# Designs tried in a protein design chat: VH-VL binders against q9c950r261to396. Part 5

Target 1, 136 residues: q9c950r261to396
Amino acid sequence: VPTFEDVKEVTIRRSKLAKWLMEPFFEELIVGCFVRVGIGRSKSGPIYRLCWVKNVDATDPDKTYKLENKTTHKYLNVVWGNETSAARWQMAMISDGHPLEEEYRQWIREVERTNGRMPTKQDISEKKEAIQRTNS

## First folded at step 13 (VH-VL)

Design x2
Fold by OpenDDE, look of step 13:
Formats: sequence, C-alpha cells, structure tokens
Structure x2 (fold): chain C 136 residues (1-136), chain A 122 residues (1-122), chain B 112 residues (1-112)
Amino acid sequence: as target 1 above (136 residues)
Amino acid sequence: QVQLVQSGAEVKKPGSSVKVSCKASGGTFSNYAIHWVRQAPGQGLEWMGVIIPYFGTAYYNQRFKGRVTITADESTSTAYMELSSLRSEDTAVYYCARGGEWLDSYYYMDVWGQGTLVTVSS
Amino acid sequence: DIVMTQTPLSLSVTPGQPASISCRSSQSLLYEWGKTYLHWYLQKPGQSPQLLIYEVSNRFSGVPDRFSGSGSGTDFTLKISRVEAEDVGVYYCMQSIDYPYTFGQGTKLEIK
C-alpha cells in the first residue's frame, strides 16, 4: 500500500495541469497520478475526493471549458475505487492545494472496499521519476 | 433521454416517516448526483440534500435537523429520500433531480422527476 | 446560508415584449477556479421545474435563444427578448456554490 507521502508526491494540482495541458507528454504523464476532485463546499470549507487518474479524455472537442486562462476540451477520467468505474471531470475543478491525510485514508478504504487496483511502490517511484524528468 | 420516475403520493400521520423513491432510466446512474427539492403548497423551492453515489456521500440541508436521509441503490438505479418525524409543515411536493449530465456537473439540476405529493395530517 | 433575492416577484408582460428578472446573492457566487454557480429554472403551471440557464449564461439544451443570462459576482439577470405564452410560470434563480443550495423567492411571469 502506498504511503500518504507516496501519494502526495504524485498528486497534481490544478495550476500544474494548466501548465502541462498542451505539452506533448501531458496525456501520458498524468496517467497514474492523483488529483483532488472538488465535490462541493460547505460551511467547513471545500470538499475534495482524492482520485487516481486513469487517462485524459479528449473525445468531445465541442465540449469546452475554461482552465485558468485557457480553453480546453480535455477532461480527466478519474477513479475513486475501482477503475472499472471511472468518472470524467473537468480539470478546472481540481484542487490547487495538497491532499489531506484523511482524504488519503478515505481513498484507501474505498479501493479496498471495491477491490480496486492499488498502486505499488514501484508505480509511484516510476511516476515520480517521470514527473521529475519534466522539471515539474 | 434520461428520466426520473418517482413513487406515488403519500398520506402520513404526524410523527411518522415517509420514504420516496426516484428511479433513473437511461444513462449511467453512477455518473449522476441526485438532488432532492421540495415545494410546499403555493411556496418556493427548498433544497433538501444531494447524494453522489460514485463517492458514496450525501450532503444535507441542516435546517432539517437530521430528519432527512438520502440513499442510493446503484443496482436498481434508484435514489431514496426518507423524512422522519413528519410534521404538518412537511406537506409538500417532493422532487428528485439529476445533478448534471456528467458527475462534474453535479451542481445544477438538468432532469427532474414528476414530483411526489406527501400530505401530513392528523 | 446564502440568501438569494429576486426582483420583481411578479410581472405581467405583453406577448412580444421583453422581460427582465434580477437575482442578487448575499455573497459572491464566483469560485476560485473561475466558475460562477448561478442557475435559472422555470416552473410552468402544474409542472416540475426545468433548467433554463446554468452557470450564469449557458442555455440548457432545447432552451430558445430568446432566453439569456448575464451577471457576475452577486448580481445576475435573466432576460427574455420576446415573451411568449409558453413562458408563463415561476422563474427561480439558484446558487450552488455552497451547501445548502438556495433558491430565490421566485418570479411569477404572466401574460397581459
């Protein structure tokens, strides 16, 4: 099971997504990373779920939205528990902050509950190295 | 093409509970959030809560003080809203509504059920 | 809770004439990622509410282009360029930036 620190190192924030959006390496690099998906806001503050990125979905060029100061039709297919149930999300709704340990624990529980794929230490290491090669 | 079909009208006594169902047809249920909104006779709309089955979470309007429970059964593509400790003031038409075509658009209701009248009277 | 205030609460319009409804929120509906969580619904007599405009200015599918939404921050407007008989009903603005979502009081549109 990857540690919280492991996951933090490969969690990509919104501003980085916006930066990488049009780079040739983006669609490959983002696979296997984590993102914090915004699912609302309460009196206690923003609510996020930590999700694993399955792939970039750019199959609908007519469905655009604003990411920072850029217009894009690229979405993320993210996984909460089991990758057989991926959900499409606007990158605009990804947090620009760091994940919380509670969000990590919540994700772990969901992956276990749904018998989902758990990234290995090797997976995390490879992704971390790939990010570093892009001068993240 | 997506439709939400709600259960039939209910007549309840004060202090009892009511459970309204909302069955979705068409589309992928796990890509939806399901909102519940009620409307008292001659009044405006009041948001009760939302469930996001994909993330296994529900959020409630605290004005109901814990009387509302929203659940979802993905196997039947059905959402439920249970309101307990019913009062006469709970007499209203209760609507379920889909939160957007995709999950990331959970924050607006683009498809509505036909509504369920719940009458609370002694 | 965020308070949504609509004006007017009712209006009577001659067919073919324009209509305008204002919606004001007690706090900004613009979120940090640039999305503004203000939407408009229409409830026709005896029917369920239906979505007209989402995120301030986007017409929902099937909504005629005579409907338009505008605004920013805390002040928003729904406009109907040429009111038709089928436009009769109660219009609601709604914020969804914070739980709980809250609606305006509603604006009843009638035909003269």
Scores: ipSAE 0.891, ipTM 0.955, lowest interface PAE 0.6, mean pLDDT 96
Fold by ESMFold2, look of step 14:
Structure x2 (fold): chain C 136 residues (1-136), chain A 122 residues (1-122), chain B 112 residues (1-112)
Amino acid sequence: as target 1 above (136 residues)
Amino acid sequence: QVQLVQSGAEVKKPGSSVKVSCKASGGTFSNYAIHWVRQAPGQGLEWMGVIIPYFGTAYYNQRFKGRVTITADESTSTAYMELSSLRSEDTAVYYCARGGEWLDSYYYMDVWGQGTLVTVSS
Amino acid sequence: DIVMTQTPLSLSVTPGQPASISCRSSQSLLYEWGKTYLHWYLQKPGQSPQLLIYEVSNRFSGVPDRFSGSGSGTDFTLKISRVEAEDVGVYYCMQSIDYPYTFGQGTKLEIK
């Protein structure tokens, strides 16, 4: 079971998604990482869920949106709990902040409730190294 | 071709509760956010709350002070809104509405139910 | 709560002429880089509301191109280039940047 620190190190911020958006390695790098999807804003601030990236969906080139200073038709299919059910998400709705420990605990509980899958610690270690090589 | 079909009109006494259903047909229900909006006779629209079944969360307009409960049943593709401690000023048409076709469009309402008139009278 | 103020509250228009409806929010509807959470709905007489414009300027599917939206920050406008009889009803702006979502008071459009 990956720890909060393990997951935090492979959680991708919106600014990084925008930076890597047009790179040929984009989908390969991002799949298997985590993102914080925004599901609303209350008086206490934005509300996020920590989700696992299943794939990149670019199948409808006419569905475009602004991601920071760029325009894209790439979407993330993300998983909350069981990977047999994914949600499509605009990257513009991804947080540029770091995950909270409560968000991680919510993710763990939902995976357990739905009998979903988790990355192994080794999967995360390999993803961390891939991210670091890309930043070099 | 997605449709939201609501339960029928209700006449209620003050102090009772009402539970309105909203059955979705078409699409994938887990990808929907379901909003509830009401309209008193001759008045404007008032947002009551939303449920996002995929994430298992609901958010409410604090104006209702906990009198509203919004739930969803994925197995029947049905959302519910229950309003308790009814008052005469709760007489209104109650609408359910879907957020966009995909969940990342949860924040605007593209498909609306036909509305359910709830009349609260002594 | 974010207050949404529409002007005018009532509007009579000669068929074929343009119409314009303004909506102001009590705070900016621009969230982070890029998205502005302002939408327009039409409620025709005896009907449920229907979406016209989402995110300031995007026409919803099936909405005629004589409808357009513009604006930024706190000031927004819905325009109808040539009003037709089917456009009669009440127009609402709505913000969805913060819970609770709030609507303007509505603008009743009628043909004179």
Scores: ipSAE 0.687, ipTM 0.903, lowest interface PAE 1.5, mean pLDDT 91

Design x3
Fold by OpenDDE, look of step 14:
Structure x3 (fold): chain C 136 residues (1-136), chain A 122 residues (1-122), chain B 112 residues (1-112)
Amino acid sequence: as target 1 above (136 residues)
Amino acid sequence: QVQLVQSGAEVKKPGSSVKVSCKASGGTFSNYAIHWVRQAPGQGLEWMGVIIPYFGTAYYNQRFKGRVTITADESTSTAYMELSSLRSEDTAVYYCARGGEWLDSYYYMDVWGQGTLVTVSS
Amino acid sequence: DIVMTQTPLSLSVTPGQPASISCRSSQSLLEEWGKTYLHWYLQKPGQSPQLLIYEVSNRFSGVPDRFSGSGSGTDFTLKISRVEAEDVGVYYCMQSIDYPYTFGQGTKLEIK
């Protein structure tokens, strides 16, 4: 099981997504990373779910949205528990903050509950190295 | 296209509970949220809560003080809204509505059920 | 809770004439990522509500172009360039930036 620190290091914030959006390495690099998807706001503040990125979905060029100062039709297919059920998500609604340990625990519980795929130490290491090569 | 079909009208006594169902047909149930909104006779719309089955979570309007319970059965693509400790002022048409075509559009309601009249009277 | 205030509460319009409905929120509906969570619904007589405009200015599928939405922050407007008989009903604005979602009081549109 990857540690919270491991997950935190491969969690990509909204501002980084916006920066990498048009880079040739983006669609490959983002796979296997984590993002915090916004699912509402309460009186206590924004509510996020920590999700694993399955792939970039750019199959609908007619459905665009604003990501920072850029227009895009690229979406993320993210996974909360089991990758057999992925959710499509606008990158604009990804948090620009760091993940919380509680969010990490929620994700772990859901992966275990649904018998989902847990990233290996090697997966995490490779992703860390890949991110570092982009001078993040 | 997605359709939402709700259960039939209910007549309840004060203090009892009612459970309204909302069955979705078409699309993927886990790809959207289900909202519940009610409307008292001659009144406006009141948001009751939302369930996001994919994330297994629901959020409620605290004005109902814990009387509302929203659940979902993914195997049957059906959402439920249970309102307990019914009062006469709970007499209303209750609507379920889909939160967006995709989960990232959970925050607006693009498909509505036909409504379920719940009458609370002694 | 965020309070949504619509004006007017009722409107009688001659067919072919324009109509305008205002919606004001008690706090900004602009999210940090640039989306504004203000939407408009129409409830025709005897029917369920239906989505007209989402995120201030986007017409929902099938909505005629005579409907338009505008505004920012806390002040929003729904306009109908040429009112038709089928436009009769109650219009609601709704915020969805914070739980609980809240609606305006509704604006009843009638034909003269």
Scores: ipSAE 0.905, ipTM 0.958, lowest interface PAE 0.6, mean pLDDT 96
Fold by OpenDDE, look of step 13:
Structure x3 (fold): chain C 136 residues (1-136), chain A 122 residues (1-122), chain B 112 residues (1-112)
Amino acid sequence: as target 1 above (136 residues)
Amino acid sequence: QVQLVQSGAEVKKPGSSVKVSCKASGGTFSNYAIHWVRQAPGQGLEWMGVIIPYFGTAYYNQRFKGRVTITADESTSTAYMELSSLRSEDTAVYYCARGGEWLDSYYYMDVWGQGTLVTVSS
Amino acid sequence: DIVMTQTPLSLSVTPGQPASISCRSSQSLLEEWGKTYLHWYLQKPGQSPQLLIYEVSNRFSGVPDRFSGSGSGTDFTLKISRVEAEDVGVYYCMQSIDYPYTFGQGTKLEIK
């Protein structure tokens, strides 16, 4: 099971997504990373779920939105629990902050509950190295 | 093409509970959030809560002081809203509504059920 | 809770004439990622509410182009360029930036 620190190191924030959006390596690099998706806001602040990125979805060019100062039709397919059930998500609604330990715990519990795929330490290490090669 | 069909009208006594169902047809249930909104006779709209089945979470309007419970059954594509400790002022039409075409558009309601009248009277 | 205030609460319009409804929020509805969480609904007599405009200015599918939304921050406007008989009903603005979501009081539109 990857540690919280492991997950933090491969969690990509919104500003980085915007930066990488048009890079040729983006669609490959983002697979296996984590993102914090916004699912609302309460009096205590924004609420996020920590999700695993399955792939980039750019199959609908007519559905565009703003990511920072850029217009895009690229979405993320993210996984909460089991990858057999992925959700399409705007990158604009990804957090620009770091994940919380509670969010990590929630994700772990959901992966276990749904018998989902747990990234290995090797998976995380490889992703970390890939990110470093892009001078993230 | 997505439709939400709600259960029929209810007549309840004060202090009892009511459970309204909302069945979704068409689309993928896990791509939705389901909101519940009620409307007292001649009054405006009041948001009660939302469930996001994909993330296994629900959020409530705290004005109901814990009387509202929203659940979802993905196997039947049905959401439920239970309101307990009913009072006369709970008499209203209760609506379920889909939160967006995709899950990331959960925050506006683009498809509405037909409404369920719940009458609370002694 | 965020308070939504609509003006006017009632409006009588001659067919073919324009209509304008204002909605003000007690705090900004602009999210950190640039979306503004203000939406407009219409409830026709005896019907369920229906979505007209989402995120300030986007017309929902099937909504005629005579409907338009504008605004920013805390001040928003719904405009109907040429009111038709089928536009009769109660219009609601709604914020969805914070739980709980809150609606305006509603604006009843009637035909003269």
Scores: ipSAE 0.884, ipTM 0.953, lowest interface PAE 0.6, mean pLDDT 96
Fold by ESMFold2, look of step 13:
Structure x3 (fold): chain C 136 residues (1-136), chain A 122 residues (1-122), chain B 112 residues (1-112)
Amino acid sequence: as target 1 above (136 residues)
Amino acid sequence: QVQLVQSGAEVKKPGSSVKVSCKASGGTFSNYAIHWVRQAPGQGLEWMGVIIPYFGTAYYNQRFKGRVTITADESTSTAYMELSSLRSEDTAVYYCARGGEWLDSYYYMDVWGQGTLVTVSS
Amino acid sequence: DIVMTQTPLSLSVTPGQPASISCRSSQSLLEEWGKTYLHWYLQKPGQSPQLLIYEVSNRFSGVPDRFSGSGSGTDFTLKISRVEAEDVGVYYCMQSIDYPYTFGQGTKLEIK
């Protein structure tokens, strides 16, 4: 079972998504990472869910939106729980902050409730290495 | 294409409760956020809350705290709003509305039900 | 809660003439993501509300191009370039940056 720190190290912030958006490695790198999806704001601040990226959807070039100072038609298909159900999400609504431990625990509970798949520690290690090479 | 059909009008006594249903046809219910909005006679629109079944969560307007429960049954593609401890001020038309076709548009309402009149009278 | 204030509350417009409705929020509707969470709805007589404009300026599918939205921060405007009889009804702005979502008081549009 990956730890909170394992997941945190492969959680991608919005600024990084915007930075890498145009790179040829973008889709390969982002699949298998985590993102914090925004589902509203309360008095105590933004509400996020920590989701696992299943794939990048760019199949509708007419569905464009602004991501920081760029325009894109790329979306993330993310998973909450098991991989049989994914939600399509625009990257402009991904957090630019670090995940919270409670968000990680919520993700763990939902994966367990739905008998979903978790990344292995090996999967995370490989993704960490890919991210490090890209940041160098 | 997508349609939201609500249950029929109800007349209720003060202190009782009402449960309004909202059945979605067309599209994929699990991808929806379902909002509830009411409109008292001669008044404007008032947002009551939203359910986001994909994430297993609901958020409520705190002015209704403790009186409103919003639920969803994905097997029947139906959302419900229950308002308890009814008072005469709760007489209104109650609407359900979908966020966009995809969940990342949860924050605006693109398809509305026909409305359900609830009259609270003794 | 974010207060949404519409001006005017009522309009009488000669057919073919422009109309303009203002909406002001008590807080900025611009989110850190760069989106602005301001939307416009029309409720025609005897009908449910219908979405006109989302995110300040995007026309919803099937909305005529004589409807346009603009603004930023706390000040927003809905414009109808040439009012037609079918445009009568009550117009509402709504913010969805924070829970609870809130509507303006409504602006009733009538034909003179």
Scores: ipSAE 0.686, ipTM 0.901, lowest interface PAE 1.5, mean pLDDT 91
Fold by OpenDDE, fold request of step 14:
Structure x3 (fold): chain C 136 residues (1-136), chain A 122 residues (1-122), chain B 112 residues (1-112)
Amino acid sequence: as target 1 above (136 residues)
Amino acid sequence: QVQLVQSGAEVKKPGSSVKVSCKASGGTFSNYAIHWVRQAPGQGLEWMGVIIPYFGTAYYNQRFKGRVTITADESTSTAYMELSSLRSEDTAVYYCARGGEWLDSYYYMDVWGQGTLVTVSS
Amino acid sequence: DIVMTQTPLSLSVTPGQPASISCRSSQSLLEEWGKTYLHWYLQKPGQSPQLLIYEVSNRFSGVPDRFSGSGSGTDFTLKISRVEAEDVGVYYCMQSIDYPYTFGQGTKLEIK
């Protein structure tokens, strides 16, 4: 099971997504990373779910939205528990903050509960290295 | 085209509970949220809560002081809203509504059920 | 809770004439990522509410182009360029930036 620190290092912030959006390596690099998807705000503050990125979905070019003033039709298919059930998410609604340990624990519990795919330490390590190679 | 079909009208006594169902047909149930909104006779709309089945979480209007419970059964594509400790002021039409075509559009309601009248009287 | 205030509460319009409804929120509905969580619904007599406009200015599918939404921050407007008989009903603005979601009081539109 990857540690919280490991997951933090491969969690991609909204601003970074916007920066990488048009890069040729983006769609490949983002797979296996984590993002915090926004699911509302309460009196206690914004609410996010830490999710694993399955792939980029760009199959609907007519469905566009703004990401940091950039127009895009690229969405993320993210996974909270089992990758057999992924959710589509606008990158605009991804947190620009760091993940919380509680969000990490929630994700772990859900993956275990649903017999989902747990990334290996090797998976995380390779992703870290790939991110570093982008020099971004 | 997605449709939401709600259970039939209910007549309840004060202090009892009511559970309204909302069955979704078409689309993928896990791809959207289900909101509950009620409307007392001659009054405006009041948001009660929302469930996001994919994330197994629900959020409630605290004005109901814990009397509302929203659940979802993905195997039957059905959401439920239970309101306990009923009082006459709870007499209203209760609506379920879909939160967007995709889950990331959970925050507006694009498909509505037909409504369920719940009458609370002694 | 965020308070939504609509004006006017009732409106009588001659067919073919324009209509305008204002909605004000007690705090900004602009999220940090640039979305504004203000939406408009119409409830026709004896029917369920239906979505007209989402995120301030986007017409929902099937909504005629005579409907338009505008505004920013805390002040929003729904306009109907040429009111028709089928536009009769109660219009609601709604914020969804914070739980709980809250609606305006509603604006009843009637044909004169």
Scores: ipSAE 0.927, ipTM 0.963, lowest interface PAE 0.5, mean pLDDT 96
Fold by ESMFold2, fold request of step 14:
Structure x3 (fold): chain C 136 residues (1-136), chain A 122 residues (1-122), chain B 112 residues (1-112)
Amino acid sequence: as target 1 above (136 residues)
Amino acid sequence: QVQLVQSGAEVKKPGSSVKVSCKASGGTFSNYAIHWVRQAPGQGLEWMGVIIPYFGTAYYNQRFKGRVTITADESTSTAYMELSSLRSEDTAVYYCARGGEWLDSYYYMDVWGQGTLVTVSS
Amino acid sequence: DIVMTQTPLSLSVTPGQPASISCRSSQSLLEEWGKTYLHWYLQKPGQSPQLLIYEVSNRFSGVPDRFSGSGSGTDFTLKISRVEAEDVGVYYCMQSIDYPYTFGQGTKLEIK
């Protein structure tokens, strides 16, 4: 079971998604990382869910949107709970901030409720290394 | 084609509750956010809340002070809106509407139900 | 709550003439590094609302190209280049940057 700190280290922010968007290694780097998807804003601030990235969907070139200063038709298929059920998201709807402990606990509870799968500590370690290499 | 079909008109007394159903046909219900919007006679549109079944969560317009409960049953592709402690001012047509075909377009409503008239009268 | 103010509240136009509807929000609808959450709906007589334009300027599928949206920040405009009989109804702007979502008061468009 990965800890909150483990998950934080492999949670990708919107600015990094935009930075890496056009790289040939984009999908292989992002798959298996976490993102915070925005599901609205309340008076107390933005509302996020912590999801992991199952794959990148770029199959419909007509569904374009703006991601920061770029235009793209790439979407993230993200998972909340069981990995057999994914939701497609624009990267423009991803937070540029770090996850909160409550978001991590919500993720844990949903994985348990749906009998989903946890990434191993080894999986997390490999993602950390891949991110580090790319940031250099 | 995607359609949202709502339950029929209701006549209620003040202080009671009403529960309106919204059944989705076509498409994939788990990809939808379902909104509820009401329109009092001769008035504009008022957003009541949304349910996002994929995340198992709902958000409400606080104007209703906790009188609104929005739920969904994915097995029947049906969303529900319950309004309690009804007042005569709650007389309105109640619409359900889905966000876009995919969940990341939850924030605008592209398919609307036919509306359900709820009349609150003594 | 974000207040959405439409002007005019009523509009009578002769067929073939242009129409313009303004919508002003009490705060910016632009999210940092991203989208502007302003949308336009039409409610034709006796019908449910229907989406015309999302995110300021994107026409929804099947909406005629005589409809266009523009604006930024807090000031937005819906234009109809040549009004036709089928355009009769009430037009609403809506913001979805914050819960609760809010609509303008509506603009009733009629043909002279």
Scores: ipSAE 0.704, ipTM 0.902, lowest interface PAE 1.4, mean pLDDT 91

